# VH-VL binders against q0atu2: the designs that were tried, part 388

Target 1, 119 residues: q0atu2
Amino acid sequence: MLDKKARIRTSREYRNVFEKGKRLSGRFLIIYYVENALDNNRFGFITNKKIGMAVIRNRIKRQLRAIVREYQGQVKNKHDIVLVARAGIGKSSFEGMEKDYIAIMKKAGLFARNANKID
Key: E = the ipSAE of ESMFold2; O = the ipSAE of OpenDDE; V2 = 0.75 times the mean of E and O plus 0.25 times the DockQ between their complexes.

## First folded at step 17 (VH-VL)

Design yk59 (framework fv_ivicentamab_arm2; at its last fold request DockQ between E and O 0.73; V2 from the best seeds 0.85)
Fold by OpenDDE, fold request of step 20:
Structure yk59 (fold): chain C 119 residues (1-119), chain A 119 residues (1-119), chain B 110 residues (1-110)
Amino acid sequence: as target 1 above (119 residues)
Amino acid sequence: EVQLVESGGGLVQPGGSLRLSCAASGFTVSSNYMNWVRQAPGKGLEWVSIIYRRGSTEYADWAKGRFTISRDNSKNTLYLQMNSLRAEDTAVYYCAREGSSEWYYFDYWGQGTLVTVSS
Amino acid sequence: AYDMTQSPSTLSASVGDRVTITCQASQSIESWLAWYQQKPGKAPKLLIHDASSLESGVPSRFKGSGSGTEFTLTISSLQPDDFATYYCQQWDEYSGEAYTFGGGTKVEIK
């Protein structure tokens, strides 16, 4: 599981990302990202009711956390990143989510220069 | 040099089946997002299916249940199995690769293979 | 489902003319828009991706612009080799139609 220190957990932390961060949209995800004053990255996850029932939302969160964990080591440090799941993600495959995550993170320039597994 | 070569097209009767092949060279099919796109005579382009790098598949709603996308890694070849063919399935079928590092667009296309469904 | 409206369907122009083709998405797709050129009997050829990134080998007279829901392909000075049909292409947020193409624009000789 994603380390607690790598999680955005408080409302204040989320607000900071939304107010000061940049926004980019992909097929299934919207990311908000901003530099932090830490040495590590923190990730937040938002699933809305428009995605579907609670069971679906929980599945999506679990899958997104898995994706973030898989590529965490490839992401530039010192960023707070919030992933907002779009409505269509509810019917997407895990690989579809993974593809979109990588695609949008690339566009945002959030992967390290020496990142692997992203091509 | 990247190259895609479709084959397997031909004349079939309604209700018949046909399997299209797309032989790839210059890159590894299983390492890329591969798609089928068709074009009815004198009409526009229509997406058919995608196979993801780890094997997940996605289909257009009209293609579900009748079309199956697959690949043979040992042959570096993409396939489209078409069953229960209808007259409206008459089209040139293209295999298309998404960008190697950036996705959601098709950077290489085969020459296409014509499928004609007629009694 | 996402819609993509491409206009005009047909465009008559002369060599040297400035040509503009428009694609309108029903919902914002940011810059996830590609343009293709297709000549009779040939496969589509990628011209531009990410709304404005010119593909290698494509002449600089081709320019893609726009973001969100409005996109344009501009040919600054039409050349004989440019008479063809052009398509825009987007992703769709929902399953059942991962990608959508515009209806196409046939650029023909006036």
Scores: ipSAE 0.924, ipTM 0.960, lowest interface PAE 0.5, mean pLDDT 95
Fold by ESMFold2-Fast, scan of step 17:
Structure yk59 (fold): chain C 119 residues (1-119), chain A 119 residues (1-119), chain B 110 residues (1-110)
Amino acid sequence: as target 1 above (119 residues)
Amino acid sequence: EVQLVESGGGLVQPGGSLRLSCAASGFTVSSNYMNWVRQAPGKGLEWVSIIYRRGSTEYADWAKGRFTISRDNSKNTLYLQMNSLRAEDTAVYYCAREGSSEWYYFDYWGQGTLVTVSS
Amino acid sequence: AYDMTQSPSTLSASVGDRVTITCQASQSIESWLAWYQQKPGKAPKLLIHDASSLESGVPSRFKGSGSGTEFTLTISSLQPDDFATYYCQQWDEYSGEAYTFGGGTKVEIK
């Protein structure tokens, strides 16, 4: 579980990230990201109906939160980051989502150098 | 030095089975995303399958139910078990490692092993 | 499924020529595109990843450019060693086609 202070909560905060942030698409995820003034990172998660039924969307959201939490220590400080799941994520494995998250965060320059952390 | 060496190719009858091996040296297979890619004689490259670092797998639609990707960590070797082979499966099969900085590209390839499906 | 159209399929050129190969994705893939060189009887060799990042040891005459849906590989001064077939490669959002390759471009002597 991510701490409440690490979550983007309000429509205004989401709107700020979408309007002022940079966008990068990976295979299963799109991130919108912008530097914030808070000295901590905040994450938002969006799963739309194109992915599938509520049970699938809820599974995806839980798995994305788990991935973000596992790799939180590698994310550069002071960012608001919104993860938007693409339709194809519904058939992805946990590892497919994890791989895509790491790849897009590295490509965006948001991960510390040598940020791979699996055995 | 990173090296991938395929073996196990040969002539098989339609409906037959064959197991390909890919022996890796200079890196650990279980720490990387490993793929099989094939190329029919005189044709282009076609992706076959991936095995993820934690063992999840993914297949081309035409390969599902017939091909199985696996690895033996003690031997540092990748495998492709091919069943119910068809003439259309005739190709050179390459094992390929994904790049370590940002994934979704193949930084090292084996030399390939020829599979011929013919009566 | 994301289509990948590569053109031309065959290109005739002379040493010293500037050669351009194009790949077009049916959907935006940002810069998630790699280029490979394949010589007869050999495995493909990575030239460029992330649309424009040269792999270590690849000569600077190879240049990748583009983003979104249109990408180019340019060889600014073709050398004898460059007569080969070139392929672009992208991911696909849908699992049944995780990676898609372009059809290939054979660069042959004029």
Scores: ipSAE 0.833, ipTM 0.914, lowest interface PAE 0.6, mean pLDDT 91
Fold by ESMFold2, fold request of step 20:
Structure yk59 (fold): chain C 119 residues (1-119), chain A 119 residues (1-119), chain B 110 residues (1-110)
Amino acid sequence: as target 1 above (119 residues)
Amino acid sequence: EVQLVESGGGLVQPGGSLRLSCAASGFTVSSNYMNWVRQAPGKGLEWVSIIYRRGSTEYADWAKGRFTISRDNSKNTLYLQMNSLRAEDTAVYYCAREGSSEWYYFDYWGQGTLVTVSS
Amino acid sequence: AYDMTQSPSTLSASVGDRVTITCQASQSIESWLAWYQQKPGKAPKLLIHDASSLESGVPSRFKGSGSGTEFTLTISSLQPDDFATYYCQQWDEYSGEAYTFGGGTKVEIK
């Protein structure tokens, strides 16, 4: 589970990411991301009714949270990141979502493991 | 050096079955996203199936129920079991790897193996 | 259900000509587009990923451009070695057709 301080919680926080942040779309996911003034990252998750029934949408949110938790240690700190599930995600597998998350996070430059090394 | 070598193609009667193999070297099949793509004579490319790193699969709608993608990790080999073959399945079948750092693009392809379905 | 329209289907040109091949996606794929070259009897070869990123060893006369729904592959000065069929390729949001290819453009040297 993500810590409570690692969650985007308020409508104002979500609006800030959508209005000020960058947007990148993959196969199943759209991410919006913006630098924050904290020492940590915060994540938000959005599913809409086009994905399917509530049980499907809740399953997708749970799976996305699990994916984010698995890779959270690799994400550059000080970012608010909102994951928006696309309609096609309802028929995807966990591995399909995971692949897409990694792909779009790499393309956005949000993984810390890409930091320059000075020797 | 990355190499992919398909085998198992040949002439088969309508309604018959055939198993294609793709022997990989220079990388580990189970650590990559592997695909089958086919090309009917004189025609374009058509995606068939993907197997994800942990074994999840997707199929083109026309292939589902007739074709099965699988792998044998001890032999570093990808397979396509094709059942209930039809004349329309006549094609060169390629195995293809998605790039290890640039997913969603096929960076290495095998030479292809021809399947001919004819009376 | 994403579709990919590629044009022209066949193109004849002389050595030294500038040629342009287009692909149009039915929905935005941002820059998630590949270009492949296929010579007769051979497997496709990846030329360009991410719409404009040239693969290692591909001559600089090849240029990819575009984003969203419209993409082009340009060969700035056609060489005899460029006789081939070219394909674009995208992902599809929906299961059942994870990847789709354009119909292909056969480039014939006059």
Scores: ipSAE 0.858, ipTM 0.934, lowest interface PAE 0.6, mean pLDDT 91
ESMFold2, look of step 19: ipSAE 0.844; ipTM 0.932
ESMFold2 (binder alone), look of step 19: mean pLDDT 89; pTM 0.926
OpenDDE, look of step 19: ipSAE 0.894; ipTM 0.946
ESMFold2, fold request of step 20: ipSAE 0.846, 0.836; ipTM 0.929, 0.927
ESMFold2 (binder alone), fold request of step 20: mean pLDDT 89, 89, 89; pTM 0.921, 0.921, 0.916
OpenDDE, fold request of step 20: ipSAE 0.923, 0.924; ipTM 0.960, 0.961

Design yk6 (framework fv_ivicentamab_arm2)
Fold by ESMFold2-Fast, scan of step 17:
Structure yk6 (fold): chain C 119 residues (1-119), chain A 119 residues (1-119), chain B 110 residues (1-110)
Amino acid sequence: as target 1 above (119 residues)
Amino acid sequence: EVQLVESGGGLVQPGGSLRLSCAASGFTVSSNYMNWVRQAPGKGLEWVSIIYRRGSTEYADWAKGRFTISRDNSKNTLYLQMNSLRAEDTAVYYCAREGSYEWYYFDYWGQGTLVTVSS
Amino acid sequence: AYDMTQSPSTLSASVGDRVTITCQASQSIDSWLAWYQQKPGKAPKLLIHDASSLESGVPSRFKGSGSGTEFTLTISSLQPDDFATYYCQQWDEYSGEAYTFGGGTKVEIK
């Protein structure tokens, strides 16, 4: 689970990321991201009805939070990042989602200290 | 230094089975995302399957239930078990390493091994 | 699944010509596009990844450009070594179709 301070919580905060942030699409995820004026990163998660029924959307949200938590230490500090799940994510494995997250974060220039991940 | 060498191709009857091997050198298959890609004679490239770093697998819709991707870490070798073969499976089969282990492109390919499904 | 349209299917060119090959995706893929070169009887070779990043050892006459739905591979001054078939490649959002390739463009001697 992510700490409360590491979560984007309000509609106003989400709107700021969408309106001022950059957008990058991966295979299963879209990220919107912007530098913040805080001393930490914050993450938001969006799963919409295009993905599937509530049980699928809830599983995806839980898995995305777990992935973000695991890779927190590699994310460049002072960013607000919103992950939006794409329709196809419901058919992805956990590793497929994890791979996509790492790929888009590296492509966005948001991964800092680890050059490569090892098993 | 990086090399991929496929073997195991040949002539097989419709309904038959065949196992392809891909011997890797210069890197470790378990630290990378490994793929099979095929090409029918005179046709384009078609993705077949992936094995993820932690062992999860995914398949093209037409390959599900008939093909199985696997690896032997002790031999640093990738495999494709092909069952219930059809004439449409006639192709050169390539093993391919994904560039860096999170990126969506293939930086090294084997030479390919020809599978001919014919009576 | 995303359709990938590559054009032209075949082009005839002379050494020294500027050659342009186009790939169009049915939906935006940002810059998740790679280009491969394949010579007869050989495996594909990576030329460009991330739409515009040249792979190590690839001559500077190869240039990739574009983002979103339209991408181009340009060879600024065609050399004898460049007569080959070229393929673009993207990801696909469904796990059963992880990667999609264009139909290929054969660059042949005029």
Scores: ipSAE 0.690, ipTM 0.890, lowest interface PAE 1.3, mean pLDDT 89

Design yk60 (framework fv_ivicentamab_arm2)
Fold by ESMFold2-Fast, scan of step 17:
Structure yk60 (fold): chain C 119 residues (1-119), chain A 119 residues (1-119), chain B 110 residues (1-110)
Amino acid sequence: as target 1 above (119 residues)
Amino acid sequence: EVQLVESGGGLVQPGGSLRLSCAASGFTVSSNYMNWVRQAPGKGLEWVSIIYRRGSTEYADWAKGRFTISRDNSKNTLYLQMNSLRAEDTAVYYCAREGSSEWYYFDYWGQGTLVTVSS
Amino acid sequence: AYDMTQSPSTLSASVGDRVTITCQASQSIDDWLAWYQQKPGKAPKLLIHDASSLESGVPSRFKGSGSGTEFTLTISSLQPDDFATYYCQQWDEYSGEAYTFGGGTKVEIK
């Protein structure tokens, strides 16, 4: 699980990321990301009802948190990052979501150069 | 030097089965995302299946339940098991590797193997 | 299926011509787009990835541009080796297909 310091919790904080951040979409995920004035990264997660039933949305949210936690050491420090699940994510495997996350983060310039060797 | 060599194509009757092989050299299939892509005579490219680094698989909707992608890491070989073949499955089947450091595009393709489903 | 509309379906050109091929996605894909060249009887060959990044060994006359929903492949001065079918490719948001290809554009001799 992510530490409380590493989580975006307030509507004001989410709004800041959406308004001032950059957007990059992948196959199953969209990220919004912006540099923060803190000494750590913070992550937010959005799974809307278009994805499917609550059971599916809850599974996806748990899996996304696990993926973010696993790769948090590779993320460039001092960013607020919001992950928004796209409608098709409900049919993805854990590895499909993980692959998409890594690809998006690398494309955004938020991951280390040699992340592939860790995989 | 990266090479992919497909084999196993041939003539098969409707309802029959066939297994395609893709022998890889110059890289390790288990360290990459591997795909099958097909092309019917005179038609465009159509994605078939992916196998992820840890072995999860995904299929085109029309391939689910009939086709199975797999690999043998000791032989560095990718497979596609095709069951319940239909005339519309007639195509050249290519194995393709996703870019080693950047994903969602295919940097190397095999020469293809022709599968003809006819009586 | 995530629609990828490629135009024109066929194009007749002469050596030395400037050729432009368009690919349009039904939804924004940022720059997650690749271009492939396929010659008769051969496997596709990667030309461009991430909309504009030229693959190593591909001649500089090939240029990719665009982002979001509209993309172009331009060949600035067509050579005999360039008569081929060109395909664009992106990922699929929905489970029907992981990767979606355009219908192809055949560049043939005038």
Scores: ipSAE 0.456, ipTM 0.851, lowest interface PAE 2.7, mean pLDDT 88

Design yk61 (framework fv_ivicentamab_arm2)
Fold by ESMFold2-Fast, scan of step 17:
Structure yk61 (fold): chain C 119 residues (1-119), chain A 119 residues (1-119), chain B 110 residues (1-110)
Amino acid sequence: as target 1 above (119 residues)
Amino acid sequence: EVQLVESGGGLVQPGGSLRLSCAASGFTVSSNYMNWVRQAPGKGLEWVSIIYRRGSTEYADWAKGRFTISRDNSKNTLYLQMNSLRAEDTAVYYCAREGSSEWYYFDYWGQGTLVTVSS
Amino acid sequence: AYDMTQSPSTLSASVGDRVTITCQASQSIDTWLAWYQQKPGKAPKLLIHDASSLESGVPSRFKGSGSGTEFTLTISSLQPDDFATYYCQQWDEYSGEAYTFGGGTKVEIK
């Protein structure tokens, strides 16, 4: 489970990331990310109706939170990061989402260079 | 160092089956994202299938239901089982490893193995 | 139609020429584009990944540029070893395929 302090929860905080952050698209995910003035990272998750029914969207959100949780230790500190699921994510496996998350985070320079190895 | 060697290609009649092998050395297939890519004579490159690190698989729409990607970790070997072959499946089949820095590109390719589907 | 447009299909050039090959994606792919070189009877060879990152061992005369929907591969001073077919590659979430390749550009001796 991803801790509450590591979650973006307010509309104001989401707006800050969208308005001031950088954007990078992957195959199944778009991230918006900006440095924060806190001592920790925070993550937000957005799944829209284009993905599918609520059951599918809820599954995707749970799986994305699990992926983010697993790789928290590799993310450079002091960032607010919002993950937006793209329409095609509903057809993806858990591993497809995991691969895309890791790839996009590496490409954004958000993974610590020395902690890139997953195995 | 890093090497991929395909085998198993040959002449087969329409409706027939073939299993391709890709023997890897210098790295571990289970630690990488492995793909099959084909090229019809005189034509361009066409992606076939991927196997993810934890064993999930994905296929080109035209390959679903006919082709199966798999691996044997103990033999460090990738496979492509091809069933219900058609004349338009005639191609050189390459196994390819995804690059380690950002993925979604192929850093090493095998030499290819020719599959000819003809009467 | 094809998801990736690569142009020209064939290009004739002389040793020492500056050669430019382009790829256009139907939708923004940021910098998720790789370039490959293929010589007759051989497997493709990675030249550039992430639109502009030169692969180790690839000569510096090869340069990739672009972002979003338009990408360019430039060979600043064509060498005899560079007469080959070049392919760009990207992913496409909507086509149901993980990877899409351009149609290829054959660089021929003039």
Scores: ipSAE 0.747, ipTM 0.888, lowest interface PAE 0.7, mean pLDDT 88

Design yk62 (framework fv_ivicentamab_arm2)
Fold by ESMFold2-Fast, scan of step 17:
Structure yk62 (fold): chain C 119 residues (1-119), chain A 119 residues (1-119), chain B 110 residues (1-110)
Amino acid sequence: as target 1 above (119 residues)
Amino acid sequence: EVQLVESGGGLVQPGGSLRLSCAASGFTVSSNYMNWVRQAPGKGLEWVSIIYRRGSTEYADWAKGRFTISRDNSKNTLYLQMNSLRAEDTAVYYCAREGSSEWYYFDYWGQGTLVTVSS
Amino acid sequence: AYDMTQSPSTLSASVGDRVTITCQASQSIDSWLAWYQQKPGKAPKLLIHEASSLESGVPSRFKGSGSGTEFTLTISSLQPDDFATYYCQQWDEYSGEAYTFGGGTKVEIK
């Protein structure tokens, strides 16, 4: 679960990420990402009907939120990031999605070491 | 220091079974994404299966239901159990490790083991 | 299985030649493409990952370029050690496979 502050909610906020952000494709995910002027990260999630029926799309959205939450401490602060699920994501395992997320975040230069684990 | 050594290949009749082994040294199998890739004589490379760090598995569509990837962490060894073998499964089978950063490539391969399915 | 486009399937070249191999993806993969070299009787060896990142220990005459859907491996001034088969590797979301490979390009002596 992500805090309200950590969610991209309005069409204006999504449009800003799409217009000003960088784009990076992975196997199952596309991310759009841009630095924000806030003191925290915000995430958005987009699934479309080509992925499958509502039950599949709802599972994907739930699993993506869980993945983002698990790795939120490793994401460089002050970014708006939108995850767009690709049509083939319905064929993925949870770990396949997780692997793709980590790969694209590392490639984008958005993963920083989790400060709480640096001991 | 990193080495992968396959074994278990040989001649099998159609409908038979074989178990391939891949002994790893210089790294820990359970800490990496491990794959099986095959190559039929005179043909190209074809992905077979992956085992993820937490044990989830994925298979090529043609391999589902017949092939099982697994590992034994105490022996640091990867396995491929192949059942209901067909003539078209004749190939050299390689185990391959995914690279540690930006994980969509294979940084180390074993030398392969030949499986011949013939009557 | 999903078929990837790699061309040419075979090329004949002489030592000192410039060799170019192309790989095409059916959809944008940004730079998620690797190149491998395979010599007869041997396992494939990683040459390049992320389209253009040369692996440690690989000679500088190997160069990867491209992004999106079209990628190229170039070998400048071909050496005797370079006669081998080359493969590109990428993912494919629709086939259900974690990895897909090009059909291969055999670089043989003229």
Scores: ipSAE 0.588, ipTM 0.853, lowest interface PAE 1.5, mean pLDDT 87

Design yk63 (framework fv_ivicentamab_arm2)
Fold by ESMFold2-Fast, scan of step 17:
Structure yk63 (fold): chain C 119 residues (1-119), chain A 119 residues (1-119), chain B 110 residues (1-110)
Amino acid sequence: as target 1 above (119 residues)
Amino acid sequence: EVQLVESGGGLVQPGGSLRLSCAASGFTVSSNYMNWVRQAPGKGLEWVSIIYRRGSTEYADWAKGRFTISRDNSKNTLYLQMNSLRAEDTAVYYCAREGSSEWYYFDYWGQGTLVTVSS
Amino acid sequence: AYDMTQSPSTLSASVGDRVTITCQASQSIDSWLAWYQQKPGKAPKLLIHDASYLESGVPSRFKGSGSGTEFTLTISSLQPDDFATYYCQQWDEYSGEAYTFGGGTKVEIK
C-alpha cells in the first residue's frame, strides 16, 4: 500500500505539479512530474468523467495505485508525480495499464533501465 | 538469433475458422509482449491483438468476440484462433514482437501467412 | 489518434534525391512513433523508434524527427534499395486499438 507520505493530497500540491512539472503522455496515461524538496516520492491520481461511470473510474484508480505501489522501488527519489488517466484507459487490461506506466516512467528518465550490450 | 515463423493460413469459406501459429526461436514468448498484425492485399497494416507477458489480452474492436490470441509456453509458440471469418478478414497475418524496452514498437516480425476468405 | 494522416500517399523520386514523408496525429503522442519499411512480398522492417532513434543496421541516410503531433521521415540521397512503402505507427486510445498505423507512403521510381 502507499502510505500517507507517498500521496499527493491537497489541491495546492496538485496545482504545483501541473504548473511547474514536465508532461509526458503514454497510450492510457499522462504523467506530470517535478522534483520535490522532500526525501521521498509522492503520487497523485486523477480519473475524469470521460473514462466512464464511477464504478469504472474507481476500478482504474485502485488499479493504478496497485501498479505504482508494485514499482515504487524503481522510481528515482524526490519526485512528485501525478498520473492522469486518459479516456481510453477504461478499455485496457491491468497489464496494459502496467505496461504503459513502465514505458512512460522509463521514457521520462524516472525508472532505471536494464540493458545489455548487443553482439 | 531471433526468428518468428507463421503457419496455418489458407483458403476458408465465409463463416469458417482457422488457427494461425507463430513459432518463436532465439527468445521466450512468455517474457515478451506479442502481437498479431494483418495486411489486406494492397492495403496498409492493421493491428489485431496483443498478449501481455502474464497472459492478459486485448483486441481491436472489430476482432473482439471472433478472434482469440493465446500461447503455449512449452512450445514457445503464439496462436491466433479466428472464428466466424468474413471476406474482409482476407489478409496476410504477421506475428510481431515488441521491443525489449517495453515501448510501443515491433522490433521483429514473422514472414506472414496468407488467409483468404472466399467461396 | 483519431484523425491521423500520413502524406503523401505516393511519392515519385530518382536515385540521389532527398525525400520527406510526414505523419500527423490529431493529439500529442510526444515521441511515441516508429517508422517501418516494407518491400513487396516482405514483412515490415523497423527503421526508427521513438521518433528519432535509428535501429541498428539501418543506414544513416534515414532520419526521423518531430514530436507531439507532427513527425517526418527523411531519406537523404535515395538508393535503389529504398523504393518501398513506408508506414508510421502510433496508438489510438479512443477506438480501443493498441497500435495505429499510418496509411503508408509508396516511394516509387520517377
Scores: ipSAE 0.533, ipTM 0.855, lowest interface PAE 2.3, mean pLDDT 87

Design yk64 (framework fv_ivicentamab_arm2)
Fold by ESMFold2-Fast, scan of step 17:
Structure yk64 (fold): chain C 119 residues (1-119), chain A 119 residues (1-119), chain B 110 residues (1-110)
Amino acid sequence: as target 1 above (119 residues)
Amino acid sequence: EVQLVESGGGLVQPGGSLRLSCAASGFTVSSYYMNWVRQAPGKGLEWVSIIYRRGSTEYADWAKGRFTISRDNSKNTLYLQMNSLRAEDTAVYYCAREGSSEWYYFDYWGQGTLVTVSS
Amino acid sequence: AYDMTQSPSTLSASVGDRVTITCQASQSIDSWLAWYQQKPGKAPKLLIHDASSLESGVPSRFKGSGSGTEFTLTISSLQPDDFATYYCQQWDEYSGEAYTFGGGTKVEIK
């Protein structure tokens, strides 16, 4: 579970990320991201009805939070990041979503280290 | 230096089976997303299957139920088990590694192994 | 699967010519596009990833450009060793087809 301090909670905070942030699309995810004035990162998650029924959307949200939590140590500090699930994500495996997350975070310049290399 | 060497191709009758191997050197297959891509004689490239770092797999719709991608980490080797082969499966089969951390592209390819399905 | 149109299917050009190959995606893929070169009897070779990032060892006469739905590969001064078929490649949003390749462009030296 992500710590409450690491979550974007209010509609004003989501609006700030959407209005001031950069946007990058991956295969299953869109991220909106902006530097914040805090000492930590915050994450938001959006799943819309185009994905499927509530049971699918809730599974996707849980899996995205798990992925974000696993890789939080590699994310550059002081960012607000909103993950928006694309329609096709409902047919993805957990690892398909994980791969897409790593790819988009690296492409956005938000990862501090290469998550795919093992020395 | 990174190398991928395929083997196991050959002539097989319709309805038969073959197992392709892809021996990797210079990197560890379990640390990368590994793929099979095929090319029918005189035709274009067609994606076949992927195996993710934690072992999840995905297949082209036409390959589902007939083809199985796997790996043996102790031998650093990728496999493609092909069952119920059809004339339309005649192709050079390549194993391909995805780029290290950025996204969805193939940075290294094997030389390919020819599978011919014919009476 | 996203529709991906690669054009032209075949082109003939002289040494020294500027050659342009186009790929069009049916939906925006930002810059998630790679280009490969395949010489007869050989495996494909990565030329460009991320629409415009030149792979190590690839001659500077190869350039990729574009974003969103339209992408181009340009060879600024065609050499005899550029005789090859070129393919673009993207991801697919739906898991059943993970990756999609363009139909290929065969470049023939006159």
Scores: ipSAE 0.659, ipTM 0.880, lowest interface PAE 1.4, mean pLDDT 89

